# VH-VL binders against Argininosuccinate lyase 2 (argH2), part 6

Target 1, 199 residues: Argininosuccinate lyase 2 (argH2), of Mesorhizobium japonicum (q981v0r135to333)
Amino acid sequence: ATELQRHSIPIPETWLATSIRDVENILAHGTLPVVVKPVSGSGSSGVRLCDSAAAAIAGFNSAKSVLQDQVDLPSPDILIQQYVEGKEYSAEIIAYDGKLHCLGILAKHKGPPPCFVEVGHDFPAPLLEPSLQELASFASGAVSALGLEFGPAHVEFVITESGPVIIEVNPRLAGGMIPVMLSHALGTSILDMVIRLYA

## First folded at step 1 (VH-VL)

Design S6 (framework fv_siltartoxatug)
Fold by ESMFold2-Fast, scan of step 1:
Structure S6 (fold): chain C 199 residues (1-199), chain A 122 residues (1-122), chain B 107 residues (1-107)
Amino acid sequence: as target 1 above (199 residues)
Amino acid sequence: QVQLQESGAGLVKPSETLSLTCGVAGGSFSGYYLSWIRQPPGKGLEWIGEIDHSGSTSYNPSLKSRVTISVDTSKSQFSLKLSSVTAADTAVYYCARGQYRFLEWSYYFDYWGQGTLVTVSS
Amino acid sequence: DIQMTQSPSILSASVGDRVTITCRASQSISSWLAWYQQKPGKAPTLVIYKASSLESGVPSRFSGTESGTEFTLTISSLQPDDFATYYCQQYNSYPYTFGQGTKLEIK
């Protein structure tokens, strides 16, 4: 998150917690509500909106329990992040030979907080073409700022009244039906495209 | 003081939908979650699900395909609908408040309704 | 799901006794455990929250302790009003789960 800030990419205030004491210290200096989520979370699993310190600690413990199901994992890293109000979007990006290719912008449909159950996606996002290009440029800028030169990236962001804000960047393809939807729309296999990068 | 009161039909036929309402008196819903908890005769307690003032829900995975909890803030009420009921759904149903407090690190059921017995029988 | 196991299932005691009820979680729940008292025909009432915090209005003879995944509820000098079924409940993770209950009966 510091690297994105160094390149002037808007992000919500974000903290890393490894213990309940970390959560308590973060909340003593942060503002509610916050979103508690695993660092490597996929979709909405383990993501929780918290409007109190007790809810944030409960959310931390829930996320930690899920991650500790596997032996030999390091201590769970849990993100605590300022809640950002707005419409949510994602971008699928592939980095190859020092260039970034945005495959598409999707609108995300989520259930209500606090658990943010993911209920669907629209592709392409129902926006005008100039807006789609602007969001693709914004998402690509975030990936570029992190120095990703090779491989897939999934970017999640919210459009606020002040503009787009990055909530998550994952160096992997999106889960669920997103690669299938993109493959159909683009007339090519996204999974095959990613495999071909490594050939 | 906060008072919770369950209401709804005490007898539901197999395959129909169980519908209960919890009336909340004596406060706003901000800062807490309302849960539904049930207890079959002679057995222990089972959490069904929760909802907050904004309508955000969490459900017990064992019941998630059959359960819907909703909130009506204008009437200060929360409701439970459990579809496709069987004799196994016969229980006393409680609504209970789970409280989150800013910087006090407490989340527990501090107020319970008196409970309402729902029998599933033809 | 996190399984909560209480022991004993039935505890016989006399007025004035010190009694201890145990609850064990199948995995770590930190301190996110509550104890409830349920008298016949009535709703449960909160006794202890956050493992060791006494709920307002509950007599000081009740106390809770924790050690790892083991939790105890102790009544230091049993009163007639204390004969009831006691349940532990974890609120660390969804779904919230309860122990099977410990019935505290008169000898």
Scores: ipSAE 0.000, ipTM 0.418, lowest interface PAE 19.6, mean pLDDT 79

Design S7 (framework fv_siltartoxatug)
Fold by ESMFold2-Fast, scan of step 1:
Structure S7 (fold): chain C 199 residues (1-199), chain A 118 residues (1-118), chain B 107 residues (1-107)
Amino acid sequence: as target 1 above (199 residues)
Amino acid sequence: QVQLQESGAGLVKPSETLSLTCGVAGGSFSGYYLSWIRQPPGKGLEWIGEIDHSGSTSYNPSLKSRVTISVDTSKSQFSLKLSSVTAADTAVYYCARHLGWYKAFDIWGQGTLVTVSS
Amino acid sequence: DIQMTQSPSILSASVGDRVTITCRASQSISSWLAWYQQKPGKAPTLVIYKASSLESGVPSRFSGTESGTEFTLTISSLQPDDFATYYCQQYNSYPYTFGQGTKLEIK
């Protein structure tokens, strides 16, 4: 988060919370609504939009319960993030030999608040080429700022009234059918390409 | 390049379903969203809803219980159904295109008047 | 819903005049505002998008500005073809909402 901020890449205010007291302190210094979510790769508590202190505390307790049920997790930190309203997109990027290659931009379709369960993706995102190129450059800039020199990256971002804002950068392949869709569109196996990077 | 054209019945009886189609010529559905917008005689514009090439829709909450928008990519068209119509639904209905987050409605159909008798 | 209020409702002007019409949003919409021109019996046409961006093919005498929740459309030297009704529209939040319109008529 800090590294992205150092390179002037827009990111929503994000805090770590380990206790209800932390949640209360965060809300005293931030504004509602907030999104409560477990650290990436945790169980199934999911992302939850909270428009009150009570909802945020309930969301924290739910996320903490899920994390504590998992074996061998590090500190059970929960993320509290300023809610960013707008259309959500993702970019699939591969870093190789000091270069970043954007494989595609996808539009995300999510279910209703408060849980925002992903219900689908459109590939390529239904935007004209100039917009796709601009978003690819933006996402690549975020990956570059984090210093990723080798391997896959999945970037999630929201287009707000002030422009794109990075939600997450994950140094891994996207889940679900995204690698399959990209492999079909590109006429090559994305998983095979990733394996070759590490060979 | 892209052209939009509305078609459908100009007269609908109260309580029945209003059905309109918008034909898209000169391009694919990819890269933009398609909306229905209406204008009662002598009044302003009201957004009804939008759809993309995959069939994902968003509706105006005031009309959500009565409105359905669908797309038929094989015919290069999308359609509006508005159920349980009343005289308040009398309006010129437009279809229009926009590029989503950064640009507004840049191409409009010519509009079609639908009158609900009461 | 975000309410868009235009003023004036009717504006009388002469060819060659500089005219300005305004639009106010009830909530912040940043720059996500468009202006449309509508002539009697015709569909609206896009004039300005993202508050100040001129649509391709629209004469350079049209311009848009923003200040907080207040937006203006200016025509620097009014021509006969410009007499029409103008609408503002926010596209920051669903549902999209339009102003009630400003009718620009010959003095």
Scores: ipSAE 0.000, ipTM 0.437, lowest interface PAE 16.3, mean pLDDT 76

Design T1 (framework fv_siltartoxatug)
Fold by ESMFold2-Fast, scan of step 1:
Structure T1 (fold): chain C 199 residues (1-199), chain A 122 residues (1-122), chain B 107 residues (1-107)
Amino acid sequence: as target 1 above (199 residues)
Amino acid sequence: QVQLQESGAGLVKPSETLSLTCGVAGGSFSDYYLSWIRQPPGKGLEWIGEIYHSGRTSYNPSLKSRVTISVDTSKSQFSLKLSSVTAADTAVYYCARGYYDFWSGPYYFDYWGQGTLVTVSS
Amino acid sequence: DIQMTQSPSILSASVGDRVTITCRASQSISSWLAWYQQKPGKAPTLVIYKASTLESGVPSRFSGTESGTEFTLTISSLQPDDFATYYCQQYKSYPYTFGQGTKLEIK
């Protein structure tokens, strides 16, 4: 997050919370609504839009339980992030041999609040090629800023009236049907490409 | 109002690098893509490539190995370099812009420079 | 690459005529097509974008239509200032490609 800020990559205000006291202190700034989620890699599991202090505390406890169940951490960190309104997209990127390759831009379809469970994806996003290429450059810039030089990266971002904003950069292959859809559309196995990087 | 103006040497020797600059006046750099397009004498138009103010480029695959486009926002200009030229590169070279707003969709070329003839000859 | 084919290559007409120029894309480009007018020794100028939208300042005698991969540019009552070469251009996919041009000339 801090590296993205250093490179002037747009991101929403983001805070790390390890306790209920941290959540209360963050909310003292009057930043509702917020999204409460486990740090990196959990997708929509434990993610909640919170419009009150009570909801944010409940969300913190829920996210902490989800993270603890997935990994054995003594003090799991939870992200609290300003809610950003706009259409959500993702980019699938592979870093190899000092270069970043954007495999595709997808549009996300989300269910209703407060959980915003992902209900579908369109590939390619129903945007025109110049827009798709600009989003690919934006997402690649975020991956580059984080110093990811090898392997897959999944970038999530929202397009606002002020432009694109990074929500997450994950150094992993996207879940669900995304790799299958990309492999079909591109006529090549994305999963095989990722496996070959590690072999 | 927006105005684009090409400049550079009108005569280039075979095997050397063709170098052109486009000056842009009026308008905001962040609101448009900037392209180079060429037209051989008596023939049609061929898109060479584009650049956005961020430095992002896209090139025509037929020319990609020889083309470099760069932008200098401090001087409000962008440039074309085409290496290893031959007589086939003789053409009028245009710079053009397309107004870009993410939600408006892809751009078309709404403003063009007057064009500059570059002849490749020894 | 998407190939753009114009017909006819040369069209001879008289002032007052209705003329139609056709452009065909080798694959679907939705409505992402522009028409440009180019007079001898001059840069092209935009006439129509998004297949059928007139550029500001372009006379209403110009119109564009689309049907699948077929696109037309029509001038309903030809004026002396309209004699020029016209190019279609798709802007759906890289590389951007132009038709070969239609030269509209005096009979």
Scores: ipSAE 0.000, ipTM 0.455, lowest interface PAE 14.6, mean pLDDT 79

Design T2 (framework fv_siltartoxatug)
Fold by ESMFold2-Fast, scan of step 1:
Structure T2 (fold): chain C 199 residues (1-199), chain A 118 residues (1-118), chain B 107 residues (1-107)
Amino acid sequence: as target 1 above (199 residues)
Amino acid sequence: QVQLQESGAGLVKPSETLSLTCGVAGGSFSDYYLSWIRQPPGKGLEWIGEIYHSGRTSYNPSLKSRVTISVDTSKSQFSLKLSSVTAADTAVYYCARDSLWYGAFDIWGQGTLVTVSS
Amino acid sequence: DIQMTQSPSILSASVGDRVTITCRASQSISSWLAWYQQKPGKAPTLVIYKASTLESGVPSRFSGTESGTEFTLTISSLQPDDFATYYCQQYKSYPYTFGQGTKLEIK
């Protein structure tokens, strides 16, 4: 997150919480509403929008439970992130041979707060081609700023009135049906494409 | 008001599995975490583990290899299984609620004594 | 694991007395400490949480304080119903751990 800020890439304020006291200290800065989520490379289990201190603490405990599934951790790491209002999108990117290739931009459809359960995706996102290319460039810029030189990356971002804001960059393939949808649309297996990188 | 009630066999043979159920009346499972806590006769309290309505669990490391907590939302209950019991597992077993989301237990069941003896 | 140590193990007092029970954590737990009252043959009941917050329905004569890793439970004017065993519990980290208990008995 500091590296993205150095390259002037918009990101929401993000904090790491290891205890309920950390949550309270973060909220003392008047940062509500916030999104509480476990540190994870896939899925949205334990993600919650919180508009009060009580809700944020409840969200922390829920996320803590997800991370401690059958494993006893002394203080699991939970992300608390400034909530960013806007339309949510994701980009699937492959890095190889010194180049970044955006495979597609998807629009996310989420249910109502506070859990924002993912309801579906539209591919390609219902935007004009110039906007799709701008978003692909924006997402690729974030991946480049993090120094990713090889492999897949999943980028999540929100379009605000002030422009796009990165909410997450994962150096791996998206979960669920996204690779299947992209494979069908592109006429090639995304999994095969990734395997070819390692062959 | 929410009420918790433990039930299960009060006598378990050594090497067998201790099995208890906690019935929950009033309130929704999704509003709180639920824990099992035990107390050997004349001794202090020991936290066993907790569960959320989704099935997510956290266990005391000292018991983790032997303990399983599960939830059945359709019956408004959650259960404890503790395998390979010995005399050291003789205790009053309590179920307790954490509705404050802090890890403090505001409602407790009455407790049920489980004796491990042949 | 975080170790919780209570002192004294037994405290003898009379109705009307002011009594203080201490609990010490082996490492920092911030304010994440609860106090429970347990009468013979009964389940524990929550008295204080977050070190100093009274649980609903608990008499105002009960109070809690913290200073670093040391926590106290004070009863300002003992009533007959207050004679019981008291336990502290930390809930900053898994596993949640309890003190060994302080038995408050009639002098």
Scores: ipSAE 0.000, ipTM 0.435, lowest interface PAE 18.7, mean pLDDT 77

Design T3 (framework fv_siltartoxatug)
Fold by ESMFold2-Fast, scan of step 1:
Structure T3 (fold): chain C 199 residues (1-199), chain A 120 residues (1-120), chain B 107 residues (1-107)
Amino acid sequence: as target 1 above (199 residues)
Amino acid sequence: QVQLQESGAGLVKPSETLSLTCGVAGGSFSDYYLSWIRQPPGKGLEWIGEIYHSGRTSYNPSLKSRVTISVDTSKSQFSLKLSSVTAADTAVYYCARGVYGSGIYYFDYWGQGTLVTVSS
Amino acid sequence: DIQMTQSPSILSASVGDRVTITCRASQSISSWLAWYQQKPGKAPTLVIYKASTLESGVPSRFSGTESGTEFTLTISSLQPDDFATYYCQQYKSYPYTFGQGTKLEIK
């Protein structure tokens, strides 16, 4: 997150917390509401929108419990991130031979706050081609800023009134049906492409 | 009560490596980022770099090629090494505790400072 | 790097006076600014963070304000213990940068 910030790529203010003291210190600096989520969590598990200090502390404890249930961790990392309101999108990118290829932009549909359970995707996102190209360029810029030279990257972002904001960059394939949807749309197996990069 | 205390040689010869240690007592070592900040005599403050108990570091770009900060969690200590010193590195060196926000910090507790003079 | 410029460099005042010290950032830092007090031969101590939030234990005569890239530290009624050098620090972006300092001295 710090690397994206250094390259002037819009991201919501993001903090890493390992203790309740970290949460309290973060809230002394940050603007409510915030989203509390575990680092390397699956989907929306342990993710909460928090509009008060008490809610953020409760969210931190819940996120820690989710991580500790999956693995026996001494001090799990929890992300606290400024909440950004807007339409949510994702980009699927493949890095290969020093080049970045955006495979597609998807619109993400989520259930109601505070937990934001994913309920669906539209591919391609229902936007005009110039907008799709602008978002693909934006997402590719984020991947480039992080120095990813090979492999898949899943980029999540929100379009606000002030423009796009990166929520997350993951050096992995998207979960669920997204690789299947892209493979069908592109007439090529996304999984085969990823396997061939590492072979 | 949190206490930070700098230690190390007060005199370093030009071209040698300046080495300082900060001991941290009375507070949670693993909950905070820890920084080195210096102040040449009669001048202002310059941030050198920071470290977290995991070993994550960030350095001032102007000093990055000469600076190494390391942490020893078993001793609740962190250290500074500054190589190839010149008279311009003469300063009071402080260690300080950072209050976390966006990976970027202000400093709530400071050590008393230690004067390091670079002279032959 | 974000440059922090303080004014004045030296401010002479009497006990009981109201004084204001200014700090200007070369670009937007939001509210991510701290103020420190440093007495001769001593380490700096935190006075204000997040532009206007008083550190615990700091007297209420200290206050901070912000307007765009301009920040002020005000002491409403000077006490003898307040004569010191004051530094602002931005913590929006690496590297952290400090102002050059304002020395508050007795008239």
Scores: ipSAE 0.000, ipTM 0.432, lowest interface PAE 18.5, mean pLDDT 77

Design T4 (framework fv_siltartoxatug)
Fold by ESMFold2-Fast, scan of step 1:
Structure T4 (fold): chain C 199 residues (1-199), chain A 121 residues (1-121), chain B 107 residues (1-107)
Amino acid sequence: as target 1 above (199 residues)
Amino acid sequence: QVQLQESGAGLVKPSETLSLTCGVAGGSFSDYYLSWIRQPPGKGLEWIGEIYHSGRTSYNPSLKSRVTISVDTSKSQFSLKLSSVTAADTAVYYCARLYYDSSGYRPFDYWGQGTLVTVSS
Amino acid sequence: DIQMTQSPSILSASVGDRVTITCRASQSISSWLAWYQQKPGKAPTLVIYKASTLESGVPSRFSGTESGTEFTLTISSLQPDDFATYYCQQYKSYPYTFGQGTKLEIK
């Protein structure tokens, strides 16, 4: 199991898989359904909702095949993540001068399972609980916890009965970011940034 | 080459526990998902459940309260226990593998020969 | 549970005939469907998986197609060795479910 909740970051249990054996070990200790997705992808390409062991293995192989088409990648890594049910939102954050600013919150409409398909966006977001102010604070807090100093960040999260849960943080480069920071694979996913929190 | 073979008592009394073992030869347990599938005489196929080397199991909900599947890696075998049997549990019982490799997965590409279990007083 | 319905239940044919067996899923299963052949007193053998992929060693006269939730198994020129019962099976979701079977018999 992962201990991402130990750091008070509300994210679903997330595991890194590099082989079929990893997938099977994760399923032995996790709960179905799970979401299988590439670590280096920021879109829905290669993302699958899996409700059986066979589906998860097929999803892993499919996601790995997608990553294999990209030149100069290290050994492809696949994320396996607990499925989180709820309304999905995204927040656009910008960091500069040691401050974080939430530029907006968008509501995403998910298609029916088992495929995650974005069917629409609302801007500004509809009325919801918690308040928009609380949601902006939550998203900014997640960006702050990951140590982002400059540039925009795209945060995806789901509002559950127990509150908001981070799904993904995708930092985007802004002018002036030092190239050495790119060597840390900082532009990939929440998993990469969370791994840095454990160091 | 992979070989699966069922073994166990062919006659079980009503209300007792049906117990079968499947021996696996010619491959590594870590490469397979292993299932039990049954077929009542003259009827179709019914999936009972699946196990992986790690001990992870998935059971058919219709049988879940009565079924236990376990694996013994050191003996290269896995086993089925079905409790509280009735005449409706009379069937040929098969073990079968689901195989996965880089080209994809195959459901049940190798089967044991099957063993008839009769539930009768 | 996903229900798999096969038709016909019994199909009578002669050597050399083209025969088609149909299987319908009650829900979307994508391409995660297999076909098995079973002879009397024997275990089933895999013929086709992923709806249309021929298992190694299976003769090329066997083929599978998919259209939405409807799947077919076709034998283009029936041989004596092909008379058997055929089953479809979905493996998208637990529990794995089978069709009720189609008995292919000599006319």
Scores: ipSAE 0.000, ipTM 0.458, lowest interface PAE 15.7, mean pLDDT 74

Design T5 (framework fv_siltartoxatug)
Fold by ESMFold2-Fast, scan of step 1:
Structure T5 (fold): chain C 199 residues (1-199), chain A 119 residues (1-119), chain B 107 residues (1-107)
Amino acid sequence: as target 1 above (199 residues)
Amino acid sequence: QVQLQESGAGLVKPSETLSLTCGVAGGSFSDYYLSWIRQPPGKGLEWIGEIYHSGRTSYNPSLKSRVTISVDTSKSQFSLKLSSVTAADTAVYYCARGEWLSYYGMDVWGQGTLVTVSS
Amino acid sequence: DIQMTQSPSILSASVGDRVTITCRASQSISSWLAWYQQKPGKAPTLVIYKASTLESGVPSRFSGTESGTEFTLTISSLQPDDFATYYCQQYKSYPYTFGQGTKLEIK
């Protein structure tokens, strides 16, 4: 997050909480609504949009329950983040031989708050080609800023009135049907490409 | 309400560089393509190029060797430089914006400024 | 480059008439076409984008259609303010290109 800030890449205000006292202190300094989620997962049952202190505490307890099902995770381990309004997108990037290759930009569809259950994806995102290229450059900049020079990266971001904001950068392939969708669209196996990187 | 306004010299000598600026007031700068379009007297519209808030540019290939578009976000401005001008570059020059994350065309235009290329 | 061809070049009509202006692309541009209205001495204004979507604030008498590479702008029941030059523009591919314009004038 700090490295992204050093390169002037917009991120929402984000705090790590390990206790209810941390949640209360964060809310004393931040503004509602906030999103409460486990560090390890997007779209999980522990993710909640919270519009009150009581909801945020309940969300923290729910997220802790999810994390305790996933043994031996470090603390702090619950993320509290300013809610960012806008359309959600993701970028699939492969870093190889000193170059970043954006395989595609996808539009994300999530269910209504407070649960944020992922409903689907559109690939390519239904945007003009110049817009797709600008988003690819934005996402690639975030990957570059984090120093990733080899392997896959999944970037999540939201387009706000003030421009794009990074939500998460994961040094892994996207889950679900996204690799299948990309393989079909590009005429190559994305999983085979990733395996070749490590062979 | 968003307003765009062109400014710059209305007369340019042949072989010199045409330089214009577009001031953007009253709206978000970061959400839009910012374009330059020209219209020779009595003729149609010709797209020159566009720039995004990030500084990324796209130019009409017919003008690419002569054109530079730049953005100055601190002044809420973007500019056009067209080098080695001839009488064929005499036109009304417009700046315009279009929303980059939707299927919108160019929804806000400046009033246009006439640039005459003459000795 | 994608060539945009407009027809007719000049269209004479009376208030209350229904008029149609056509624009044809030299290759597929999907729905990425806009229509602009330009009055003498003024800048163009956006009327329709994405081939058939009416710009906010534009009267409902304006409409657009697409069929393959052919696009139309229709004005039902012409009003005095509608007499102007109309341009189509594709924004599928660089460079963006405009049609030559259609001048809508009073009979």
Scores: ipSAE 0.005, ipTM 0.511, lowest interface PAE 10.8, mean pLDDT 80

Design T6 (framework fv_siltartoxatug)
Fold by ESMFold2-Fast, scan of step 1:
Structure T6 (fold): chain C 199 residues (1-199), chain A 123 residues (1-123), chain B 107 residues (1-107)
Amino acid sequence: as target 1 above (199 residues)
Amino acid sequence: QVQLQESGAGLVKPSETLSLTCGVAGGSFSDYYLSWIRQPPGKGLEWIGEIYHSGRTSYNPSLKSRVTISVDTSKSQFSLKLSSVTAADTAVYYCARAPYFYGSGRYYYMDVWGQGTLVTVSS
Amino acid sequence: DIQMTQSPSILSASVGDRVTITCRASQSISSWLAWYQQKPGKAPTLVIYKASTLESGVPSRFSGTESGTEFTLTISSLQPDDFATYYCQQYKSYPYTFGQGTKLEIK
């Protein structure tokens, strides 16, 4: 997060909460709505959009409950993040010998708030070519800012009125059907490409 | 191809709430901001506010205490409510859409407009 | 709020003339300006956006320029269909604001 900020890459304001008091203090200094989600775990389990203090507290308790079923002590940290409105996209990037290759930009389809259940993807994202190229450069810039010189990276971002905002950079191959869709579109195996990088 | 169509009561009494709906047909909803603009008889255009499909709104400060815009994505429509109306609110009300993209492709101009609906405030 | 000052309020011209309408912003709006055409009893229609980009389907006789906070809409070789009221609009910041309009009428 901090590395992205140091390189002037837009990211939403993000806070860690360990208690309801932390949530209240964050909301006293932040703006609603916020997204409440667990720091650890896979996927979007426990993610919730909150448009009031009561909803944010409930979201914190819900996220904590989800994590408590999966981990023992200590209590998990919960992420509270500025809600960023706009269409969500992802970029699949491969880093090799310091060179970055954007394999594609996908549009994400998520269910309605407050849970944002991921429903599907469109590849390529239904945007004009100049926009696709600009988003590819933006996502590559984020990967570069984090110093990733080798391996796959999955970048999630939202396009806002003020431009794209990075939601997350994951140094991993995308899950689900994304590698299959990209392999078909590019005429090559994405999984095979990733394996070859480590061979 | 895409069409916007306003509907609602054409006559509203002073102090009541003006309520209009805009139906969006034949076009993308999620890549656009949806605006309400009004034009008093013989006068120019005034932007009222906009909404994105997520429900986020931005309002003209001159009207924000009285205006509410809402969206119903399942029906491909969005609505305007303007409370405590007076004769000064008599105008043709237009709905319009504006695309948005990042960078040099950033756009917030109104590329498609509804035909407009006259709302008269009188007692 | 950003004030948009449009001039002239009324412009009389003949078919075949070249006319220019001016719009000035009270502060910098970069290129975030659109021009609309409105005929009596009709909704406005987009002519130009991003100061100088012609909307698809709009005749090439329309053009826009920018210089600092001053913007112009030029119509070369006026046609009968061009007589209308024209409005500029800035979309750099909220609230979006329009010029007061220029009525282009037959001389």
Scores: ipSAE 0.000, ipTM 0.439, lowest interface PAE 14.6, mean pLDDT 78

